# VH-VL binders against q96il0, part 22

Target 1, 167 residues: q96il0
Amino acid sequence: APERGAERRDTAPSGVSRFCPPRKSCHDWIGPPDKYSNLRPVHFYIPENESPLEQKLRKLRQETQEWNQQFWANQNLTFSKEKEEFIHSRLKTKGLGLRTESGQKATLNAEEMADFYKEFLSKNFQKHMYYNRDWYKRNFAITFFMGKVALERIWNKLKQKQKKRSN
Short names: E, the ipSAE of ESMFold2; O, the ipSAE of OpenDDE; V2, 0.75 times the mean of E and O plus 0.25 times the DockQ between their complexes.

## First folded at step 1 (VH-VL)

Design e4i (framework fv_ebrasodebart; at its last look DockQ between E and O 0.04; V2 from the best seeds 0.00; counts 0 for: pae E 14.7 > 2, placed apart)
Fold by ESMFold2, look of step 4:
Structure e4i (fold): chain C 167 residues (1-167), chain A 120 residues (1-120), chain B 108 residues (1-108)
Amino acid sequence: as target 1 above (167 residues)
Amino acid sequence: QIQLVQSGAEVKKPGASVKVSCKASGYTFTNYYISWVRQAPGQGLEWMGWISGYSGDTNYAQKLQGRVTMTTDTSTSTAYMELRSLRSDDTAVYYCVRDQNYLPEGHDYWGQGTLVTVSS
Amino acid sequence: QAVLTQPPSVSVSPGQTASITCSGDNLGSKYAYWYQQKPGQSPVLVMYQDTKRPSGIPERFSASNSGNTATLTISGTQAMDEADYYCQTWDDSTGYEVFGGGTKLTVL
């Protein structure tokens, strides 16, 4: 895996953030990394007696996962395309071919590749700021619904206990 | 150093149960899945299921539904696989493996294997 | 319901290039992994995420994955490379791990 991708993945919703919701129940499971987004999909279990609130929470988590998968798939594609275009443009400016005399792919030195990294971050800064904003909004909503489900379960326990006493 | 150390070989009669342990060390147990894979003599690798080190969530191969139970003890970083109602065709080497496929930069580490022999 | 098909056997002369295929529907859309198993030993990972090589695996090991076929390639094959080789992926619908049937590499 690329080091830049590794640093970005460490800040992904399920990776290192405390704002990322904890995994639920022994029935959800995590699949292998998606090849395009490099994110592990969660396959959500549907309980037999799922309440409307529990269903809403599950759908919100599914929708957030789809949004996150799409964002990183697009960013990975953009990164790869722009990296190749940058290398090609710099080689052309230097009067060099895309391949060496031995047939190996021509490359740029580390200093020149650092220029690409800076340009890519600058061009994509606003996308990442909007992503971060939306990521926090979505995770706040998920946490809110997790709380509502927890309270619903407590309430159902109290109603069940009350019904047993009154019978 | 990452290690998966399994319990010793077992000889069982048909109809008995076996529980194989897999003690993990050298990594954060709760960040990974443990898969169980078996190999009958002279045969290929057969996936049995996995368990999450974090949640204890499981996914079992369809063939083994109802006969297998996988558990963990996070305080000892140990995974367990129990196979019930043993038959002679359950004779195999049973491996636990840390599943790298859930972490792109991780490495896959296999236990040494546990031979379970089911004989009359 | 993913199924991975490998040839049962591949033979090469020492120093030649060995090629082991692994075929599955839409395999190129998923990551492929390769394992080496020598007699009496646990499998070891030799390629991961289609083309990546773990530290400690010789550079003569390489791999590719596109379309419906992943391929493990061993250049300059040595006698120590004689082993069974397994490919692996997942079934997207069930999350089950799927292994190929294995290929016995013989160096003659």
Scores: ipSAE 0.000, ipTM 0.487, lowest interface PAE 14.7, mean pLDDT 79
Fold by OpenDDE, look of step 4:
Structure e4i (fold): chain C 167 residues (1-167), chain A 120 residues (1-120), chain B 108 residues (1-108)
Amino acid sequence: as target 1 above (167 residues)
Amino acid sequence: QIQLVQSGAEVKKPGASVKVSCKASGYTFTNYYISWVRQAPGQGLEWMGWISGYSGDTNYAQKLQGRVTMTTDTSTSTAYMELRSLRSDDTAVYYCVRDQNYLPEGHDYWGQGTLVTVSS
Amino acid sequence: QAVLTQPPSVSVSPGQTASITCSGDNLGSKYAYWYQQKPGQSPVLVMYQDTKRPSGIPERFSASNSGNTATLTISGTQAMDEADYYCQTWDDSTGYEVFGGGTKLTVL
């Protein structure tokens, strides 16, 4: 039975780079750039005594990271695919092959590519607007929760110092 | 597997309200938008609006302004659509849909639909 | 508000190529999406962002978008392709989603 060739799912694999930091790490780790998004994933440290506020912050950061990774992975794939299609279409219209006489990949000139970029930006304008809006909201929320967590930690340290002075 | 499971069929009188639920699973609910689309019997698709799974921000079709409310419960990954002041012309199958690419774009996953019948 | 116009029906013989058009002002400057709906079923995304095919959609489905017209093409049309097809885009001024009126594809 001929092996049905695995149809390459052109969907950006939802595979968050499974960068696994060392098990004994007590801090966040930054992985290498993801091959699709080109963003560096962060592996978030989970304290043994994670507060509800710390947990909320961590979850928000994780979700936001996933959101960013997937967004940029999809955008980069979209851009690459549409760019290739544009080049192929224009070369075909010119009666040119996909390869030069030297065997190099045929390219379009800067002016022709400017048309592609203009069209691509136009089509993705609304998408970028929504992305930017959500990016600011997410980062604002993260920053706000970071501040709260910092205050909580300060307060807990002060309480511990007071208890040690009373004993 | 990604799924959108909607509440069951509803029969309402004119002037009543209906609230349809859509439980999402298989993905991070807060990272996507949910749109609502309806289809009257034998008619085309009509977009009703979208809601952000993250912020709860909404955008409603002009025709439905003041009558429709979309909400989310992030704890249960459930979207809700309430339509008030129901009319006979609101008789339709209502779909919740997931928007692509974490933004209000094309709809990659659809609920099974909820029939809402408005009859005297 | 942006309006998308589709032919109400298209007929094709089995094995022939079906073409469904969707016309709208400056549609080529936006992304077009296509949905297939069979009787009693939910719509299914068959094409997204003009030319992209979701996983599980047959290669016989293709689409283009240029000028004011998006086109869904079904090569080697099969009886199972008989359905209603809807195009969709957005209005940039309002952010509203816009569907075409739908096209009934009949395979004769």
Scores: ipSAE 0.830, ipTM 0.915, lowest interface PAE 0.6, mean pLDDT 91
Fold by ESMFold2-Fast, scan of step 1:
Structure e4i (fold): chain C 167 residues (1-167), chain A 120 residues (1-120), chain B 108 residues (1-108)
Amino acid sequence: as target 1 above (167 residues)
Amino acid sequence: QIQLVQSGAEVKKPGASVKVSCKASGYTFTNYYISWVRQAPGQGLEWMGWISGYSGDTNYAQKLQGRVTMTTDTSTSTAYMELRSLRSDDTAVYYCVRDQNYLPEGHDYWGQGTLVTVSS
Amino acid sequence: QAVLTQPPSVSVSPGQTASITCSGDNLGSKYAYWYQQKPGQSPVLVMYQDTKRPSGIPERFSASNSGNTATLTISGTQAMDEADYYCQTWDDSTGYEVFGGGTKLTVL
């Protein structure tokens, strides 16, 4: 390479940032947005005395995060690809090049882009509807288990107070 | 690797019920829908319905409503399809499919198929 | 009720372009999918979301979807491409998946 040096650090060959929380973190850590899903990953802290119920909640939250990231990464890539394909197809139909005389990327007017948005929304309506149903059900389940964990912690505190009183 | 493995062939009499299983592996079962598609000998593909691996919500083809039930067992990553009041025209190869429509990733995965023969 | 219509058969010579059509009411407003099925085998997805090709499917496969017609195009058709081809979409009113009747592609 003509230019060499430590000015530019290559952190991830795959083009995806690696989320690495500090060693011995005692709480959840939130990373930078994923390039594809645009969602921030959460690294869940595992306490030494994690109950089976707490483990179930953590796994449910991790599974929901993975599912949500997969959905939005796919959705965002699909939107971007189809938008570019639509623009290129319409420019070709008009006999226009992909670049303007000034060298900038050629674009379609608002009325032509409205055709794309209507088509995209129509094609993806069922997918988004089913995503929303699963999203609400997953969040309901997480909220429910968060409540169970909270009640478990309250009960343990009451049990501890009763033991001290019995001594 | 992603696999869908179905139960073995069945021979049933008219009026009986059949329950086909589909064991999934190599992916997070709860992140996908499972569709069921059948194919009568020498005929085309016919969609029967789908089930959510997460919620267990189902959507059945109108022709089969009242006769078909789809269920899942998330602990074993297994989907089931039960068809009741069997007729001779239910003779077909039954496929389970990891649904492409919900979370498309450029791949679709089909089970090996289960032959159900309905004969008197 | 949504119905997808395909020609029952299409024949081409080796190396020629095959075109398989799939017609349905307002099909271009829905995603179209294409499956290849060889005798005794499960169907294999060859095209998804109108124009996209899964990894492992040769570049000679392409597709379009506009108006009422989706088309699967196989350029430089080879003997190994002999199979039944099915188009597939969904019905917006019911959420039901719908398959076409299938097209038998013969190369010779």
Scores: ipSAE 0.253, ipTM 0.707, lowest interface PAE 4.5, mean pLDDT 83
OpenDDE, second read of step 2: ipSAE 0.823; ipTM 0.912
ESMFold2 (binder alone), look of step 4: mean pLDDT 91; pTM 0.931

Design e4j (framework fv_ebrasodebart)
Fold by OpenDDE, second read of step 2:
Structure e4j (fold): chain C 167 residues (1-167), chain A 121 residues (1-121), chain B 108 residues (1-108)
Amino acid sequence: as target 1 above (167 residues)
Amino acid sequence: QIQLVQSGAEVKKPGASVKVSCKASGYTFTNYYISWVRQAPGQGLEWMGWISGYSGDTNYAQKLQGRVTMTTDTSTSTAYMELRSLRSDDTAVYYCATYDSEGLYYGFDVWGQGTLVTVSS
Amino acid sequence: QAVLTQPPSVSVSPGQTASITCSGDNLGSKYAYWYQQKPGQSPVLVMYQDTKRPSGIPERFSASNSGNTATLTISGTQAMDEADYYCQTWDDSTGYEVFGGGTKLTVL
C-alpha cells in the first residue's frame, strides 16, 4: 500500500509569536497582532508557587488562545484565498486582465465585493456558529476558574493574616 | 495521522439499545466535532448528529430525537453513540467522522471504519 | 429541511468525463462537499468547499457550485473511479448535515 504521505494540511503555520516578555515579568503580556490570525497573543505569567487551580486556569487560557489563534489564522487564509479566486474569476468573466493598463493589480468595485462578502459569510455561517458556541463555552469555563482562583487567593491571604496575628 | 477506530459489530433484538464507541487518535480531541453517520444496507448516507469534542454539546437529527445519545470521554479521546428502542430499520453500518473546527476542512475528512449493527428478532 | 438530489446512477466509458450533479435549495450559498465510497469501505472526502481538492485526490477530480447545483466532474475516468458518490452540505436553520441520495458511477 503506497504510504499516503501525510501531506501537511496547509494549516496556517502555528505562528509561535516570537514575542518574549521580559524574564522578570510578574504579569501577563500582550504581544503584537499575529501575522496570520491578527489576534494579539497573551503571554501568561507563571507564578513560582503556582497552585493546581492557577495551573488549571493558565492551561485553559493557553489552550483557548491556541485554539482561537489557529481558527482565525485558518479563517483569514481561507478568506484571502477565496477573495483572490473571486476577483480573478470575476475579472475573467468581464474579459479583464489581472492588471490594469497602468500595471496595477485589477480590483473589483465595492458592489461586486459586497456580493463576495455576503456569499463568504453565508458559506461560513455554520463554521462561525460552531466557533461562537465553543468560544462562549471556553470563556465561561475560564471565567469560572478565574473566580475559583480569586477565592483561593483571598483564603490564602486570610490564613496568612491569621498566622501573623497569632505570632 | 488522525484516526478513528470504532467498536466491533453488534447484534441486537428489537427494543434493545446499542452503544458504539469511536476512539480518536493523532489529534487534539477537543478541537474537533464528531458526527455520526449511518448507512443501511444498499442505502445512502444518513447523518445522525454531531457532538463537540470540547463542550459536549450535541445536535441530533430530528428523526432520532429521543432515541439517540452522543457522549464523549475526553480522558480517553472516545466518542460514544447510543441508540435506544432499536428497530429492524436501524440495521446499518454506523460511522463516526470528524471535521476540524480550526482547519480549512469543514467536511468529514476523517472517518471510522464503520460498525455494523444488526437488529434481528 | 434542506434536501439534496442526485441522479441515482451515471455511466461513463473509460477515459471519458463523468459529471455528477447535486441539486438543492440555495446550495450556491453554501459549501458543497463530495465523498467517494467504494463497496465495503468508509466514505472518502474527494472535494471540499465547492471546488477544493484534498491532498491525495487526483487532479482529474474537480467540482463547481452554481445557483442551486453542485457538480462533481471526473475527467479521464478510470475503472478505479467506479464508486458511489455523495454530495453534502448543511442546513443553517437546524445545523443539520445533509447528504444527497448518492450516485452510483459505473465505468463501462
Scores: ipSAE 0.058, ipTM 0.700, lowest interface PAE 3.3, mean pLDDT 86
Fold by ESMFold2-Fast, scan of step 1:
Structure e4j (fold): chain C 167 residues (1-167), chain A 121 residues (1-121), chain B 108 residues (1-108)
Amino acid sequence: as target 1 above (167 residues)
Amino acid sequence: QIQLVQSGAEVKKPGASVKVSCKASGYTFTNYYISWVRQAPGQGLEWMGWISGYSGDTNYAQKLQGRVTMTTDTSTSTAYMELRSLRSDDTAVYYCATYDSEGLYYGFDVWGQGTLVTVSS
Amino acid sequence: QAVLTQPPSVSVSPGQTASITCSGDNLGSKYAYWYQQKPGQSPVLVMYQDTKRPSGIPERFSASNSGNTATLTISGTQAMDEADYYCQTWDDSTGYEVFGGGTKLTVL
């Protein structure tokens, strides 16, 4: 049973196309992109015998995902709102309406939009730097706990092998 | 739209514990941090901690570490804040707060009505 | 741990501009938020992410955040603006939310 490509939509005419996890999954499941952040959420698999350390790691990854989703939803929303405000402001300055005579949404040319992109990037430079710093800190913590979980699993295997050894 | 409804006023004796509830209604409880903020009579706002509606992970103010526990029940969209070993200086209005828009990034545009907790003998 | 300092009180006459400051180390590198609280009521968000105004908040409210100081500006101040005002930020190094001590705005 081959897995369809994550970026490919099923165009088969047999009905509604969707990405679904298997009936019973032993793995993390990746969902479709969130409408606001444009990031794919991860639903973490929870083992029946999850250790406290494994639970801590999973919850840290879930919280980091939520924080990351919130940041990018904010950036995308801010970008969209400020873009609309910029367009409206420039059209007003030119004495133009928000709609053309044909009823289409009025737009600015690429040269004028370049001004917006430069201002947006400059304005958000510092906040993006702090996002990157926090993102690295969070990933460092996750990596650290992943290492602890790996060591716990190795230790448990060694204990099991030692118990099977006959005196 | 999200709205937060808190439990009613409490009167407690020193050394007791109090558990305040905050029931959220609205679009997506699990995508939000719920913060707890208290205000002693005539004083300013003091942040106590937050809990993730998704993971249940918490972050508590250093002053309250060891006395406060925040939990959430996603099936009822309710957050809880329990404060133990109550002192007279814990007398305050306790608020839960969150954001309605994913675009606010840790600002609080939605507040509960507040729960007055009085600690007296 | 971030610490936010506000003046305890500010007085202004009706129609004049009120300015409330909030000072903290590298505050301009963090998002600043402003809340209005009237007696017996929950706080109300009046400014978010440094300069943005929520729907329903009058255009006479504006704000800035640069360097170590965030400022809430209320132009054409009205009697209805009399309240306590709090600044707030999120300290990215600790994950802590931090409130300023509050400023009582009196309109006389």
Scores: ipSAE 0.000, ipTM 0.458, lowest interface PAE 15.5, mean pLDDT 79

Design e5 (framework fv_ebrasodebart; at its last look DockQ between E and O 0.02; V2 from the best seeds 0.00; counts 0 for: pae E 15.9 > 2, placed apart)
Fold by ESMFold2-Fast, scan of step 1:
Structure e5 (fold): chain C 167 residues (1-167), chain A 120 residues (1-120), chain B 108 residues (1-108)
Amino acid sequence: as target 1 above (167 residues)
Amino acid sequence: QIQLVQSGAEVKKPGASVKVSCKASGYSFTSYGISWVRQAPGQGLEWMGWINAYSGYTNYAQKLQGRVTMTTDTSTSTAYMELRSLRSDDTAVYYCARGEFYDSTYFDYWGQGTLVTVSS
Amino acid sequence: QAVLTQPPSVSVSPGQTASITCSGDALGDRYAYWYQQKPGQSPVLVMYYDSERPSGIPERFSASNSGNTATLTISGTQAMDEADYYCQAWDTSSDHVVFGGGTKLTVL
């Protein structure tokens, strides 16, 4: 048994790389929610005879999923970090300790936290607007390529029917 | 006219720290991220990390975690990359490059590069 | 560790078509990006999202990505195209940007 010289497993990078659909799946598979983004990742089925157009669509969908996962993971991490900094700042100003008698992190009540939530939403307004714009742009691109793939499949079926009739 | 202008060349001794600046112009600074990429003499490109110019959120290459810090100053539209505990194998040209707002995956504009030489 | 493999060098005559390949598992799931670097200069983005060309890049540059292999194609290659070319992708397993080792294109 190799001990310290063996491969180490470190932080799992993303939901897309972490979860694996059932070995014999012929459809897209939905995984458990990611710990950081709270979004369920989709693992896309790769057809054995995937066309270049189908591959481009799949990559666009995978990249859009990763972008979406990264946005929410970053948002949640930023929120948690700034919330902790806000709480510590307010507790220090009040002359209170950062930990309770039981060793848990000291917290502010909901009314005191209202100021933080308002400030966080306000300063992230532009960020959310950019997210919404990019979200729409990405979905328009995906819809366009889905249409192209659908048209390709319809055309291929028509060509198959034509050859079948001529034989 | 989008431009990234980096600070001048540095010569450092092993164990020292270096801080490279990257001043952006010609675009909305907080609408993009900045990545740092280095290139050792005669070698290829190596990604070091990325910073969101709006939030200050960072992602660092695992190999450099703990030695690198990336920051921004929105008032001057400038990004900074500080590398600590320098070793001779940190000798490289360091580039800043503009990337996407949410975790850069590609780089459309690059700074001119800053040569950092680490020698005794 | 995921790697992107490029040939170290490619040679082509002026006016001929140059093809530079980039292979790696990451390319099966992620977009390929291409950069041109001339001696003493910064890299320049020449192709993005597998096959899209940035404004200002000549029409003779094109690219594709099929399976695990991305290809940069330069038609009617000119002396000014002589440079090092790097492919890039996002490595899902490490959650990091990865670059290919680079290809020196020589126009003779």
Scores: ipSAE 0.000, ipTM 0.490, lowest interface PAE 13.8, mean pLDDT 79
Fold by OpenDDE, second read of step 2:
Structure e5 (fold): chain C 167 residues (1-167), chain A 120 residues (1-120), chain B 108 residues (1-108)
Amino acid sequence: as target 1 above (167 residues)
Amino acid sequence: QIQLVQSGAEVKKPGASVKVSCKASGYSFTSYGISWVRQAPGQGLEWMGWINAYSGYTNYAQKLQGRVTMTTDTSTSTAYMELRSLRSDDTAVYYCARGEFYDSTYFDYWGQGTLVTVSS
Amino acid sequence: QAVLTQPPSVSVSPGQTASITCSGDALGDRYAYWYQQKPGQSPVLVMYYDSERPSGIPERFSASNSGNTATLTISGTQAMDEADYYCQAWDTSSDHVVFGGGTKLTVL
């Protein structure tokens, strides 16, 4: 049985955004882009009387966000690393250094970089397909729970109206 | 195998100059930069500067501006660091390191170090 | 000039987890790099890009970055891990390399 090489799970550091929304906020806040994923994190509002269903929805949204942050943080790191390696290799092949005589970083032309992007996308195609699949699954679940929460809120409002009419 | 081999230990008087060499092997010399880092006895690492082996472009630490010169010889894949007007506080182990990448600057390979002693 | 601040020393018992912090403004926008140096030896790269391990570095070594603070973590610390550890960053504004002051890790 071929020893499945332990895929080094490049766990991108969960950059805990230092963004703290105001304590008195009654709505969700959007933080600045994360250093690694470049995604803007959402800080979810927690109501004082959060129902179990609302809590479940919030947790699912948080988990999905974390999943998404980790995926893109890792993807961006991989991309940066492979891009750097590609540029180094190509410059080496050309007999060029990393910087010009003026001290500027040496660059490849657009055509050469197009080859890199094509190869990178091809190599990561399956990974992106799985990501998309899971993204849809997660969002479907979130939408489903959003619907349930909406129904619960409607039902609670109706019960309160009935109680006020009977008193 | 990638290797950086430095010249031997030097003893100098105050006011003199020292030139340390670093011979690189196992990789394309002009594809990377060489940084120099020194370490005084019992002290931390101090970055001195770097040189691009292809262009000859240099960047020196502000503290050493005017006293340090870094050069390369591509024919021999050798980097040189010259430090002038030596002082007692220049006594340190001097390291060369492969230290320039395209998007990041870190040191993945180091020389064995060269002890430079400045004594009256 | 950008400065990276490290604790001068950290002590741990064998098998415990050691944590070494490095703080500085340069770390907010750039990657942290970590080096291990044993007495009489050249520094060795142990972490790059904040949390990536070079080949040959044990899995017990990990690193993270949060804001302007990088942390090197050594789980299940061994006697062989006793060394000086240095963080490093690249200051893009000056195009200078900056080292932390170093942390002596002692395994008691």
Scores: ipSAE 0.219, ipTM 0.733, lowest interface PAE 2.1, mean pLDDT 89
Fold by ESMFold2, look of step 4:
Structure e5 (fold): chain C 167 residues (1-167), chain A 120 residues (1-120), chain B 108 residues (1-108)
Amino acid sequence: as target 1 above (167 residues)
Amino acid sequence: QIQLVQSGAEVKKPGASVKVSCKASGYSFTSYGISWVRQAPGQGLEWMGWINAYSGYTNYAQKLQGRVTMTTDTSTSTAYMELRSLRSDDTAVYYCARGEFYDSTYFDYWGQGTLVTVSS
Amino acid sequence: QAVLTQPPSVSVSPGQTASITCSGDALGDRYAYWYQQKPGQSPVLVMYYDSERPSGIPERFSASNSGNTATLTISGTQAMDEADYYCQAWDTSSDHVVFGGGTKLTVL
């Protein structure tokens, strides 16, 4: 069951099941997995009195989500394309057609496919290493700004308490 | 680099059909909706409908119900809009546009537009 | 169908503040969005979620939505801001996107 996205369906105007956030919602919206990236998109809550730090954090999270979705969508498409090219090349080397007599795509067994998976991992190892590095950098930055926002909110609460006492 | 590239201009006679393509690149195609918006010469923007590229669900403007079909081909990241039974008042520039962050309520990227001229 | 009403035109002197209004029932419970369209070009999103600015839009652009009226404000208006401006909202009663009629901003 989808998390929080399904919970918000009933709070959307007109009871719509589409992923359309209502105005002034207090919650993030989480949608179903993207077909290509396999990641669930998030529409982040925008508070009425969003501070500059809060806005920076929200935009950083939005940018990181788009970067992450784009990476995995492209990687998954590349994997699918290279897998089919590998199968085609090996079938040609064996003198076999691209389809069985039943019309289904000819495939290789798991042992034959092991060469593809090993080659794909090796070829894309550097790309995934740079992705992991950038992922950690982005998540560290997000965590850092989350801490700044938390301190800002504590400070504002203390200023409100001090303001009340001075009256 | 997010980009929407549309098919070229077309000239049609009344009663014909037109199918405009919109090829998306630089983002996860199925995470966003595609809307079609048209603009008659010297006129404002008119929303035609949208398609959810993930589910295939469509929502068409009432004025065009029965004459418009929107589809996608996720293998090529391409959206299509077909308008049938063309009339002279269908002469317009037709835009495809993307909603931001799995959100179809507004449009952050627009195609270059496709001029469709319907002449009697 | 819901209607978003904009003035057909607004004129402003360079450096002055331009204000473009957009009125309609759809704006009561849905965000307002604003697009700039220069002659021969596609629309460009300039404000979303009532008051948010996309990356690359100058800080002189601001917007608000109160009740059923949204307002796009351009402070320190420049000649390059001369364009047509459209407001837009989602109409929950029809499940349709609605555009305003557009406002031509002229910088004299």
Scores: ipSAE 0.000, ipTM 0.491, lowest interface PAE 15.9, mean pLDDT 79
ESMFold2 (binder alone), look of step 4: mean pLDDT 92; pTM 0.945
OpenDDE, look of step 4: ipSAE 0.017; ipTM 0.581

